# Designs tried in a protein design chat: VHH binders against q9y6x5. Part 435

Target 1, 379 residues: q9y6x5
Amino acid sequence: LPPKLLLVSFDGFRADYLKNYEFPHLQNFIKEGVLVEHVKNVFITKTFPNHYSIVTGLYEESHGIVANSMYDAVTKKHFSDSNDKDPFWWNEAVPIWVTNQLQENRSSAAAMWPGTDVPIHDTISSYFMNYNSSVSFEERLNNITMWLNNSNPPVTFATLYWEEPDASGHKYGPEDKENMSRVLKKIDDLIGDLVQRLKMLGLWENLNVIITSDHGMTQCSQDRLINLDSCIDHSYYTLIDLSPVAAILPKINRTEVYNKLKNCSPHMNVYLKEDIPNRFYYQHNDRIQPIILVADEGWTIVLNESSQKLGDHGYDNSLPSMHPFLAAHGPAFHKGYKHSTINIVDIYPMMCHILGLKPHPNNGTFGHTKCLLVDQWCI
Key: E = the ipSAE of ESMFold2; O = the ipSAE of OpenDDE; V2 = 0.75 times the mean of E and O plus 0.25 times the DockQ between their complexes.

## First folded at step 21 (VHH)

Design ka12 (framework vhh_7uia_1; at its last fold request DockQ between E and O 0.87; V2 from the best seeds 0.77)
Fold by ESMFold2, fold request of step 22:
Parts: C-alpha cells; sequence; structure tokens
Structure ka12 (fold): chain B 379 residues (1-379), chain A 123 residues (1-123)
C-alpha cells in the first residue's frame, strides 16, 4: 500500500490547552499514536507564515511569507487576506504538496490550507477547495476522504485546515475558561468525527494522520495598548502591518523615524532591520521592512483607537503561549510515545520521509523527529 | 440582488423580550457568517453577535452574553436574534449584516447590510 499522509491544522491551538482542558477524543488519538507536547514555531507567530513553514521546512525569511500583511518595494505589490492569491508571494519556496504531486503516480488534495488554492510554481494542488471559512468541517472532511479513496493517480498527501480555536481565542481570550471550554469541546468532537469517518471508510489503519497547529494565543486587554499616533505622525512612514509586530516603511530618513519610535513605550522593542535578534531568523528577505516594532506579550499596537480583540498571537516565538502541539497516528508512528519538543520546521523533513519524498533544502532537522517513527533508530 | 430585511423591532418594557428576524435573498445564506450590529442614538455602530455560516459557532458582545441568542433557519433563509432581559441601554436600531472570517484572524468588513429595525426599551 503506498504511504499516505493527512495533515490537519486547528488554527491557534495553544499547546497547554491539552493540559488545561479535557479532550477525550484527542487523548485517545494520542494514546494510539504520538504526542509532541510543545512545538517551537517561527517568528512572527502568525497564520500565513507558520502554515507555510510547516509545509516547506523553512524560516519565514527563507520562504518569503513573512507576515499576514506584506509589501514588496520593487514590484509595488501588497499581500493581504483579500489579496493572497498572487503566486509571486508564494514562489520563494516549494511546498510539500507541489513536490508530492510532481512525483510519478501521485496527487495531492487540500481543504483550505493556506496556499493550496494558489498555482505555486505553476502547480496547484491536484484537488482543492477555494478558501471559504463558512464551509463546515464535515464538508471539508467529506471532500478529503473522497479524494483519498477515489482518485487516479492516488492522493498520497492531503491537508485539512480549520479556523478554531483561533477565532474564539481572538474574541474571548485564552483566560475565558467558560467560552474556551465550550469551543475546545466542539473541536474535540470534530476530532472524534474525523477518526470515526476514517475508520468507517477503511482508511484509519493505513493512513498517517498529523494533527497540529500554527501558534497559540495570549490574553490581551484594553489596559495594554501602545498608541503609535501619540509617538509619531503618520506622514513620516507607511504602515505595512500593525500588531503585535508592526512593519514600518519610513517615508523620511530611517534613523529619524527610529529615534521617534524607540522611546514610544517600555512594552515595545523597536528594531532596525539589521538589529533584529539573530534568534528570530527574520532579517534576510526584502519583504521584511526597515523597521519593526515588537510588542511585549499581551500588548496591542493601535492607531488612536481601542482594540476589539481579547486574545492575540504574533509575538516572540520563545513565548510558551505562542507554541502549538503536534499529535500523530498511523503506520509510520509509534504507539503511546510522548516527546517533549521539536521545531515547527522539523515537521517538513519528517513528512517527506514518511512519503518517500526528497526534501528541498530546508531549516528542519530530521533527527529531532526520528523517535516518533517506527522505522528509525532514535538514539 | 442581494437583500437583507429586518423585522421584529418595537417598544418593550425593561426585562421584556423580542425576537428580531432578518430574511435574506440573493445569496446562499449558509455560505457566509451573519451578524447583528446596533446603533444607539448618538453613538457609533456596535457589534452584537455573529454566527458561523454552517451554524454551531456563535460569538457575543460581552454586555449581551447570556441575554441574547443568535440563530439561523437555512430553510427559511432567516437569521434571528432572540433578545431577553432587555435593558434601556439595548435601545438602538438593529441591523443584520454579512461577513467572513479570514486566515489573518480578522473579520471582513460588513459588505451587505439590512435597513435596520428599531428596538426601544423603556418603562
Amino acid sequence: as target 1 above (379 residues)
Amino acid sequence: QLQLVETGGGLVKPGGSLRLSCVVSGFTFSSYHMAWVRQAPGKELEWVSTISGSGGYTYYERSVKGRFTISTDNAKNTLYLQMSSLKPEDTAVYYCARTQYKYSGEWTPFDVWGQGTQVTVSS
């Protein structure tokens, strides 16, 4: 039987939710497979960048999706939620579904994973859904399972993306136990539905399934706002992205803009591009703006207005609140094994190994995930 | 033509109840997220509640949580807001509106609006 892999993301699933809430279905999934308790993601800890890091094994500076809002000074192009389909943005890397379906006798399927409805290197996922957040989990799952069972050439790599608990985390904040318990219970029920569906269709025993996420969530407050308009006039810069990592393109002398911002708030670090900490791996791409502002955990950068969010992410990737988890089940994985931590970029070379694909150059370390796999010596 | 029509507003005493309806035509109702938004006299628009297009996920502004219930009936192409334990500060024009959730964690601007229905809560 050819090796098959389903990669599932529940957006904004903070690693410690597993310890702080009850997940009977996810815990059964983990008991029959493996768990990585904490995954260290990439800076900035945003949705587009981290989903692309999972499927490329690359830091953001290397794959070119450096934020949810971007500007390219040479082409004058803008990237945003409403303008994310131009292959220009995605073409600095080759995601795993492209590599997979360019192999002999293989295809790829996707239900809503960022980038899967874009023709990256003139190649779009063989089967895909155009992004629409109102499409139910059941419909996404029905399409994925149909494609896994009924395609020629066979679908060997599939992805499924779901917007929760990110949406609820933003709206309520992770400290809202009542609302987050309700939301996380619904997500656990969806995981139960996923497993049950795979069993009923005869896929469960021969399909490798990874359940993971891109980032966590931290609590925000109206008491923790940084007002940029009180520090610098808007006429001195172009704002490319705002919070919690602001991307600033100076309209005047860069050092003058930096000096106006550097003392704006003790709860914000201001970096010239060349001074961005090396541990972020966030410097060597033209899409990274000359000045970035990095808010402290739980602080929100605003323009003379209140924030509508009670939870956010995008902060320093060393923060435990920004870290997701990874769970996996299938013939490639051990049963009942727990692992402390990996880097999010390590997922890509592991997936390539499972699928028998030659990985592109990447920042992942295969050795970090060997103990999860039955065919590897892990010492 | 895309159209949202609100009904069910009126005068009600404090502690009373009303059910607002929003009948939708011109698009597949369940393919979008739907919201209630209100505007009190002399104030800015205030988001009240949102429901996911497939149902199942609901979001409430803090001051209405536990008193208001958003729901849908896809067979009737209708969005509802069941309001209970009404207070004078709930007095406003109530609009239904269409939105979507995006990868960025943001909701799209409301792109289709109803004409509104007046709710007045007074002794």
Scores: ipSAE 0.601, ipTM 0.830, lowest interface PAE 1.7, mean pLDDT 93
Fold by OpenDDE, fold request of step 25:
Structure ka12 (fold): chain B 379 residues (1-379), chain A 123 residues (1-123)
Amino acid sequence: as target 1 above (379 residues)
Amino acid sequence: QLQLVETGGGLVKPGGSLRLSCVVSGFTFSSYHMAWVRQAPGKELEWVSTISGSGGYTYYERSVKGRFTISTDNAKNTLYLQMSSLKPEDTAVYYCARTQYKYSGEWTPFDVWGQGTQVTVSS
């Protein structure tokens, strides 16, 4: 039988939560598997882009999901939560579940992973749940495990997505120990439920499970605001995305817009598209707007000096606060091995290897994860 | 038809307690996140608390944290707000409403509201 892999994402799980809070269930999971302490995600460090990078191995400029809110100037289309099901936005890459389903005697399942309810390259996940954040983890887990256990052709790749601790992180900020302790305790309990369910079904020993996240969370404050209205009139541009990386579509001459913004704040870098730093790999896509604004860590770009979030993400992907972790368990993985860091795009070639899939061209490096795998030599 | 009916409001002295109820009909509230919001005279609408559809996650506005408790009874399709240590500044019309959480980290606008229930905290 082909190998099976379950990919689980807890949105907004900052890597250092593992050091600052107790996770008995997750620690047990790690003890019997592997841990990557820090995963360097892709810029921008947002939900749609990073989840798609995990399953494609591509930088955002390559897979085309460059933000949670996008605009395509040619087609005049908009991408957002309300308009995320048009395959136009997703078809610049081939996610792993599509590759998997094109194999003989294999199918894919998804519990609300971004993009899984979209026919990408005319292929939609064999089994999937439409996104509804109100659906319990238990129900998502029940569906995933049912599909993993009873499907024909067998589900060999499955994804499970959960919105916490992202929602709480936004609301309370990552430094709120009281509230975040409560939330993270519950997350650990969910991991316990996951493990217990897999054991009950006899899947635990044979199923490869990856638990990861798309990004971390940084503390924000009302004292760290960048008000664009103080720098430029709103009539001079269209805002495609706001904070902490603003995407600016000029309505007047781009240079004039740039000049009005370039010195707006000492806590914000302003880039023309062609001047975006190479290290971001965030330049070569038409969906990236002519001007982007990148706020410093913990600073919030606002209109009318209004913000309600005490935590946010999307900042420079080199910042530790933006980094998630990766833990894994199963026959493909060592037991009790810890690794310092990988790139988030490295997950894709690893998953392809585990599943015996030929990866599409990607930006990941399989060599970075070899030490996690029992069938590989560490280099 | 979608309907939310708030009850439990009234006049209470500072330091007192009230328990608000919101009965949902026309939909299953577990399919949505449920929230309490309030509006005081001459003030803007203020979010108070949200409970996730599963009931497992709760969110509170800073000023009510530790004093208010949001909960649900699935069997009764009812949302509750237990209020304790009430203060004069808690005086408002309280509404229940439904919302969803987006991938982007944003909450959807409230689309279904009740008639509200008056809470007055006064000596």
Scores: ipSAE 0.917, ipTM 0.964, lowest interface PAE 0.5, mean pLDDT 96
ESMFold2, look of step 21: ipSAE 0.597; ipTM 0.829
ESMFold2 (binder alone), look of step 21: mean pLDDT 84; pTM 0.863
OpenDDE, look of step 21: ipSAE 0.822; ipTM 0.917
ESMFold2, fold request of step 22: ipSAE 0.539, 0.491; ipTM 0.807, 0.772
ESMFold2 (binder alone), fold request of step 22: mean pLDDT 82, 82, 82; pTM 0.836, 0.837, 0.833
OpenDDE, fold request of step 22: ipSAE 0.897, 0.916, 0.904; ipTM 0.962, 0.965, 0.964
ESMFold2, fold request of step 25: ipSAE 0.548, 0.556, 0.518; ipTM 0.812, 0.810, 0.804
ESMFold2 (binder alone), fold request of step 25: mean pLDDT 82, 82, 82; pTM 0.845, 0.835, 0.836
OpenDDE, fold request of step 25: ipSAE 0.898, 0.914; ipTM 0.963, 0.964

Design ka13 (framework vhh_7uia_1; at its last fold request DockQ between E and O 0.88; V2 from the best seeds 0.00; counts 0 for: pae E 2.2 > 2)
Fold by OpenDDE, fold request of step 22:
Structure ka13 (fold): chain B 379 residues (1-379), chain A 123 residues (1-123)
Amino acid sequence: as target 1 above (379 residues)
Amino acid sequence: QLQLVETGGGLVKPGGSLRLSCVVSGFTFSSYHMAWVRQAPGKELEWVSTISGSGGYTYYERSVKGRFTISTDNAKNTLYLQMSSLKPEDTAVYYCARTQYKYSGEWTPFDIWGQGTQVTVSS
């Protein structure tokens, strides 16, 4: 039988939550599998971009999902939560679920993973749920496990997405121990439910399971605001994305807009597109706007001095607060092995290897994950 | 067809309790996240609490945390707000509304409202 892989994402699960809170179910999962303590995600550290990087192995400039909100100047198209189903935005890459189900005697399934409800390269996931954040984890899990167990052709790759602890992190901030403890406890219980369900169905021993996240969360404050209105008139630009990485489309001369913004705050770096640091791999795409603003960790870019979030993400991908973790269990993985760090784009070639798929060109390094796999020599 | 009807408001002394109800018709409220919001005289609309569609997650504004409890009865299509230890500053018209959570981390604007129910806390 072909190998099977379930990829699970808990949005906004910061890596250091593992050392600061109790996760009995997740720890048991890790004990019987592997842990990567820190996963360096891609810049910007936002939900759509990083989830697509996981399943493509590409930097954002390469797969074309460069933010949660995008604008294409040539076609005049917009991308956002309310308009994320146009294949135009996704077709610059081929996600692994498409590659998988194009193989003989294989199919893919998805429970609300970003992009899975879109026909990418004229291929949509064989099974998927439309995104509805109010749908319970249980219902998502029920559908995924049903598909994994009863589909023909068999589902060999599946994804499951969950919105916590991201929602709570935004509302309460990651430093709210009382509220975050409650939420993280619930997440651990969900992991328990996942494991129990897989065991009940007889899938646990043969199914490879990866539990990961797209980004972390940093503490924000009303005392750390950058008000753009104090630096530039709104009539001089169009805001494509706001905080903590603002995408600026000038309505006047780009240089003039840049000059008005370059010294707006000591806690914000302003880049012309061609001057964006190479380490971000965030330059070579037309969907990246002419000017980007990057706030320092914990600072919030605002209009009219208004912000309601106590936690946020999207900052420099080198910041530990932005990093998620990766845990995995199954026949492909060692037991009781811990690894310090990988890049998020490294997950794709690893998953391709596990599934026996030929990877598309990608930015991942398979060598970074060899120590996690039983059939590989550790570097 | 879509309707939210709030009830349970009234006059109560400081330290007292009230239970608000919101009956939903025209849609399945478990398919949405449900929220309570309030507006005091001369003040802006203020979010009070949200409960996830499944009922598994609850969120509270800081000033009401520990005093208010949001809950649902799916069989009755009813949202509740149990209020205890009421304070004069809790005086407002209370509304129930529906919302969703987006991938981007934003909540959708409330699109359906009831008529509201008046809560007055006074000595």
Scores: ipSAE 0.915, ipTM 0.965, lowest interface PAE 0.5, mean pLDDT 96
Fold by ESMFold2, look of step 21:
Structure ka13 (fold): chain B 379 residues (1-379), chain A 123 residues (1-123)
Amino acid sequence: as target 1 above (379 residues)
Amino acid sequence: QLQLVETGGGLVKPGGSLRLSCVVSGFTFSSYHMAWVRQAPGKELEWVSTISGSGGYTYYERSVKGRFTISTDNAKNTLYLQMSSLKPEDTAVYYCARTQYKYSGEWTPFDIWGQGTQVTVSS
């Protein structure tokens, strides 16, 4: 009876949504399991980097997925959400599904978690779906449960990814209570469907389930724009990523580009790479560009005077608005336990413990999560 | 051949209603996100509404929220826009278009468009 784990992400689920909206199904899940009220994620607080941090236990500088848009000067390669399948980008770390399926008599399954359709270190998830955002949650769940029940060697680690509430958070902003209430109710219904499906298939009692997210969401506005074109001519730099953390590759002397940008807006911090605050753990990778611009919460960096986003993320990871939550249920977890905070990198060593895997070197601290687990002494 | 065909446009008085249809051929539209986009005379294209490929999530521009309803009928490969409480400001050519949502939180550019259907709201 090997231990099994399902890792679920609802993208962009801000921690305080749990306090500000009603989630009868998620609250039942939490009531019979554990809750971590705030998960401190990694800078930058973007989707690709934080999903990879969850499954590697590493800061972005260490796992190499440093943004949703990247450039490698040596190979001249670009990474984007339309060009994310080259293993080159992912190979600086070993995600948990690779470690899991290298064990005897184990396989891994994935429904669209970032990277699971990529052969990382020549190893792709044993069962996976190619990313397609139009595939319903129900179909993703059906595939995952089929693989958990019917695979030989057995699937012991599975992932499931869903795009909401991130999509709605960007469109409406987190402060739009009418629209966010409607969207979050639908997400709660999906959680109810997930639990019901697992119960009906006989998986619920022996499967560990983690429900978490990669980041939160903050309110944006057309009144809070930083126009780069007003501060610097396009010809002086290559723009690798734009907002809210811009990645600037100078075409002229770096110090000259820095000086043109440093007073561009009081609502933006401009860093030379070596001056990026140490608390970000965001310096030691060649994919981090020589200059980054970090907008203040709720501010949007643009090239023109317009933005269509009413909510965004990617900001300083100390901001509570950027923090997701973690809930978990299963034989490895206590029942009815609430924990205040962990670091997102702590999830990886906890998952390795549950699965009986030796973790790769990582930035997580197992001790931060041991009070969630029934087999640990929490003194 | 990939094709989107809008119908249901016309002339309507303020406060009236119309239902736009977009019939899809050459692909299964439930495998994509579908949108309505409009262009008033002399103005830029304006996004109106999007529906997820599964039909479970709908998104609306703030000016049409509560007045317009996007929906699909997967058996007919048809996208709808039910428009009510129409205002003169809703006068535009209405297009259906195909898109997708990406991990980055961005929507793909609209890659397939219909020919458009004229909606005119006038006394």
Scores: ipSAE 0.639, ipTM 0.844, lowest interface PAE 1.6, mean pLDDT 93
ESMFold2 (binder alone), look of step 21: mean pLDDT 82; pTM 0.844
OpenDDE, look of step 21: ipSAE 0.817; ipTM 0.916
ESMFold2, fold request of step 22: ipSAE 0.523, 0.461, 0.415; ipTM 0.791, 0.763, 0.749
ESMFold2 (binder alone), fold request of step 22: mean pLDDT 82, 82, 82; pTM 0.834, 0.833, 0.837
OpenDDE, fold request of step 22: ipSAE 0.883, 0.908; ipTM 0.961, 0.963

Design ka14 (framework vhh_7uia_1; at its last look DockQ between E and O 0.90; V2 from the best seeds 0.00; counts 0 for: pae E 2.9 > 2, unsure alone 64.3 < 65)
Fold by OpenDDE, look of step 21:
Structure ka14 (fold): chain B 379 residues (1-379), chain A 123 residues (1-123)
Amino acid sequence: as target 1 above (379 residues)
Amino acid sequence: QLQLVETGGGLVKPGGSLRLSCVVSGFTFSSYHMAWVRQAPGKELEWVSTISGSGGYTYYERSVKGRFTISTDNAKNTLYLQMSSLKPEDTAVYYCARTQYKYSGEWTPFDSWGQGTQVTVSS
């Protein structure tokens, strides 16, 4: 039988939640599989970019989803949550579900993973759900498992997306132990439901399952605000993306805008596009704006408005608070193996290997995940 | 036609309780996150609580946490807000509204309000 893989994302699941809270279901999942304790995600550490990196193996500058909000100066197009359906934004890369469907006798399914409801390279997931945050996890799981079991051609790759603990992390802040404990317990229960469902359907032993996330969460405060209005007039620039990494499109001379912003706050780094640190791999794309502002961890860039978020993400991808985890179970994976760290782009070549797909050129390193796989030699 | 009707408001003494209801028509409220918002005289609109469409997740403004409980009855297409330990500062017109959570971590603006129901907490 062809291998099958289910990729699950719990948005905003910070890696150290595993150390600070109890996850009996997830721990059991890990016990019977593998754990990567820390996954270094891509800069910026936002939802759309990182989810696309997972399924393409590319840095943001390469796959073209460089933020949750984007602007293309040539076409004058905008990208946002409410405007994410144009293939123009996605076509700079080929996600794994498309690659999978182009193979003989295979199909892909998706429950609200970013980009899965868009025809990319004229190919849309054979089965998918339109994004709706109000749809229960149960319904998403039911659809995914139905497709995994009953589809022809068979679904061999599926994605499942869930918005928690991200939503709660934003609302309460990650340091709110009471509220986050409740939320994370619910997440663990959902993992329990997932495992139980797979067992009930006879999929558990044969299905490879990866549980991961796109980013973590850091604590914000009303006492840590960077007000751009104190530094520069709104008439001098267009804000394409905001906190904690603001994308600035100057309306006047770029140098003048830069000079007004460079000393705006000691808790914010200001970069001309060409001066963005190489380690971010966030330079070589036209969709990256001429000036980028990067707030320090826990600081929020604001205009003359108060931020309501007590937690946020998008910061430097070297910060532990921004890192998610990866757990996996199935015939392709060892049992009871723990690994310290991988890069988020490393997931793609691993998934391709598991599914027997030829990977597109990517930034991942297959060698980083070899020790997770039963069919590979681990040094 | 889209319609939201809030009821259950009234005059109550400090420490008292009220239960607000919001009956919706013209859409399926389970397809949205439903919220309660309030506006006191001379003050801006304030978010109070949100419940996910599935009913599995609830969110509360800090000042009402532990005192207010948001819930739904799908069969009745009704949103509820159980308020306890009411304080004078809870005095406001209460509205039900709908919203959605987005990938970016933002919430859509509240929309589709009803006429509201007056809650007055006074000794």
Scores: ipSAE 0.780, ipTM 0.908, lowest interface PAE 0.7, mean pLDDT 95
Fold by ESMFold2, look of step 21:
Order: sequence, then structure tokens, then C-alpha cells
Structure ka14 (fold): chain B 379 residues (1-379), chain A 123 residues (1-123)
Amino acid sequence: as target 1 above (379 residues)
Amino acid sequence: QLQLVETGGGLVKPGGSLRLSCVVSGFTFSSYHMAWVRQAPGKELEWVSTISGSGGYTYYERSVKGRFTISTDNAKNTLYLQMSSLKPEDTAVYYCARTQYKYSGEWTPFDSWGQGTQVTVSS
């Protein structure tokens, strides 16, 4: 009767990993479903913002999660990875699991998708796991499948989040073939386990499954550092976020801070908020700071001379290295169809269509994903 | 009481092997990523290896990859580091520590450490 959807994210899965590494289980998943080869994500290309864009269909300036580290100038509140549970941060949008579970006879379930352990608009996912990166994929999958099979009202929308290949991408860099091959093989095995578990529980034929990611990963190097301490004294500004998009709150004259930074490196663009390129859709929110610094691909902004990262993300969303993929399988989707590209905000209206939900106002375009769906004519 | 206790250090010839243990008490062992960190005389702390709380993912610094193996026994609340093909540059105090990986893309600062165990590799 009612359609069901499982949305899965493998964090930091760059689109061209599919071409450059072996994925027998994921390739079988794709062959029996659909692939979007490149998903153009939102700027900045960070985890919290892009996961919220997937489930709201909104640009970051519109949903209010504008970075992994934020300061709200109106309320003077701070957001970070240790301080992310205040609903204040999340309440500028309505994510799909909230809309879903407010429908008659529907529930939502979540295994660690960003925001699902927060009561957004006083509504928390009907079933959820508190975020803990130490919980295995198997346990996350067991909880999700238990909820999909055993809940009343039934779970019709579920999310599942996994930290790899993001964690390894940061540690090794995407160009470390030996380590990334090992990591990506383990992820492919997890996809195989997911499909096998869904088949064993009788879910596979009637559950729509989307496997996607929030962003890619680019190679970093100790040879590509931008040292802010060489250009400006710490006392002149408050640092809200550092790299590769730094968020600068001036403590002195804004123009003086801008002038000290604008020639700091040829590998960094410095923007006054009003001068941020329109194509970023990253301007109209109080949480976006008066000055942002955008490093070139593969460059790292540091306060002292070293960086421990060999891979990073957060760069310009026009860069192919920042783009994830999307694969999907289930009764709503064609079999064996490949599509070149969509915008990450397009995923939300597609999911609403599959679930029979009326989408909230958003930046996605349903027409961009019509060709993936069996009930639509691709014109 | 929260406690991490390293054992198994000692003097070993180049090419030898050693197994370090870290017995943990006072917290849920599987709720954290566990790591080995070392400090050679006069040097800064160096990350060696990390294992996820589930035991499913292991991470190694480049110079130890293929020679060292990190593992856990959750039933015994014990973290291990099996060291093989030891070199003089592996000489250090080895610490057991705990951390978490976050959505932000970084491990949290190590919030608990043991007292360390000395490993000396010399002829």
C-alpha cells in the first residue's frame, strides 16, 4: 500500500570513486536500478549543510545550517560538533521526516542522519538513534530494518548514515590508492550486507532505497597551506570556521580586516558577504559571517604551519571533486538507467513524490529527476 | 573510576615483536574509538593507530602500516597493539587513549590517556 523509502548516506563518497575503484555489490545495485553519475551539491560542501539540503530541498542560506561551525549574530548562539542539539539551529526548515510522520498512519526512523536526534519544530524522528560514531553499520541497519518491519504506525521513511569514506578520505586523501581501495572495498561489502539483509527480511522488492552522499573529497598537501597568522593578528577578528571556507567576524573596522586578508594568498578568494558570488546561493542568512575566505581546491587554511589532513572538502560546489553520486533501487525507479547529473536539492521533491507528500517550498526541481521514475514520462 | 592501564612494553632487538595491552575500566569501551599514541625521547606526540568502537575499522600511521596491528577484545575491555618487525625508530613511550569521530570530519581531542608503557628497540 503506502510506498516506503530508505535514504542511505555514505559520507564523503566522491562520484568518480565509482570509476576508479571496484564496487561489485554497488554495481549490481545500480544495474537493477538507477544511477546519477554526478550530484551537484550546495556550497559550502560540508556535512551538516548538505545532509540538511538533501532532506529539505533548500540552499544553506534558506535552511540555516550554513556550516559545521556557526555563530548566530542575532541570538549570539554557537553551533559546533559538540553543540549541535539546540533546535534553534534546525528550525528554519522542515525536513522530510517531520512532514512524513505527521501524516495519518506514518512514522519515520533514523540511524544517525544529521538532525534526526533533534526535536525540530517540537517533532523528533519517531524512532531514532542518538549520534555515536562508534556504533557499527550492522547495528544501525538492524535497528532500521526492525523499525521498518515492526512499527505501528508503520515506518514509511527511514534514514541511515555512515561516516566512511569521509573519515578515511580525510586521513589518507583520495589519491592514496592502497588505503582508499581497502576502505572502499569495506564500504562495498556493507552495501552487499544491506541488500542481503533487506532480501532476507522480505523488504527488498517493495522498499525504495536511495544510496547517496553529501560531498566528495580532494587531495591536500603540506605544500598547499595558507597561513592566516602571516597576514593578520588574531586580535582583529573572531574565527567562526577555518577551512577550506573560513568564516571571519571582524573585531575592528571590517574594511581594514578585508584589506589585510585580500592579498594574503593567490590561492584564496576573500569575499565581503555582499560580494559572495550569486551562484553559491550563500548570502541571505545572519549565520553567514561578514567576511568569508574560500581556499582553492586542495589548499588548506591554517593558523599555524602544519595540517594533519591529507584530504578535505568544503570547497566551491562547481568542483567535480566535491560532487557525490546517487544510486537508487525499488518499485518507483527504472531498471538499468543512468543519468548524468542533478542538483542535490532536487532529491527532496523526488522523495516527496515517491512518498506521496506535499513538498514544502524549496529550491529543487522535480523535472530534473523525472527520468529516474517509472511513473513519469521523460520528455 | 575511569582508568586506562598499558602493559607489555620492554626491550626488544630490531626485527623483534611485542604486544602491548591496555586494560580499560570506568566507561563503556565500545562507545569510543580507541587509539595508540607514542612519544619518542625529545619528540612530539605521534599518532600510531586507531580502531573504531565496533572494531570494524582500523587506521594506521604510514610508518607502522603492515607492521603493527590494532585490535580489541570487548569482553575483556582490552585494547591491543601487536608490533612486528620493530625498528629503533619505534622506541617510545606508548599511550592508550580514547576519542570519537564527529560529523565535523575530525576526531575529538583525546579525553583520557593511560600512564604509558616504554618500548625500547636496540641492539
Scores: ipSAE 0.477, ipTM 0.793, lowest interface PAE 2.9, mean pLDDT 92
ESMFold2 (binder alone), look of step 21: mean pLDDT 79; pTM 0.813

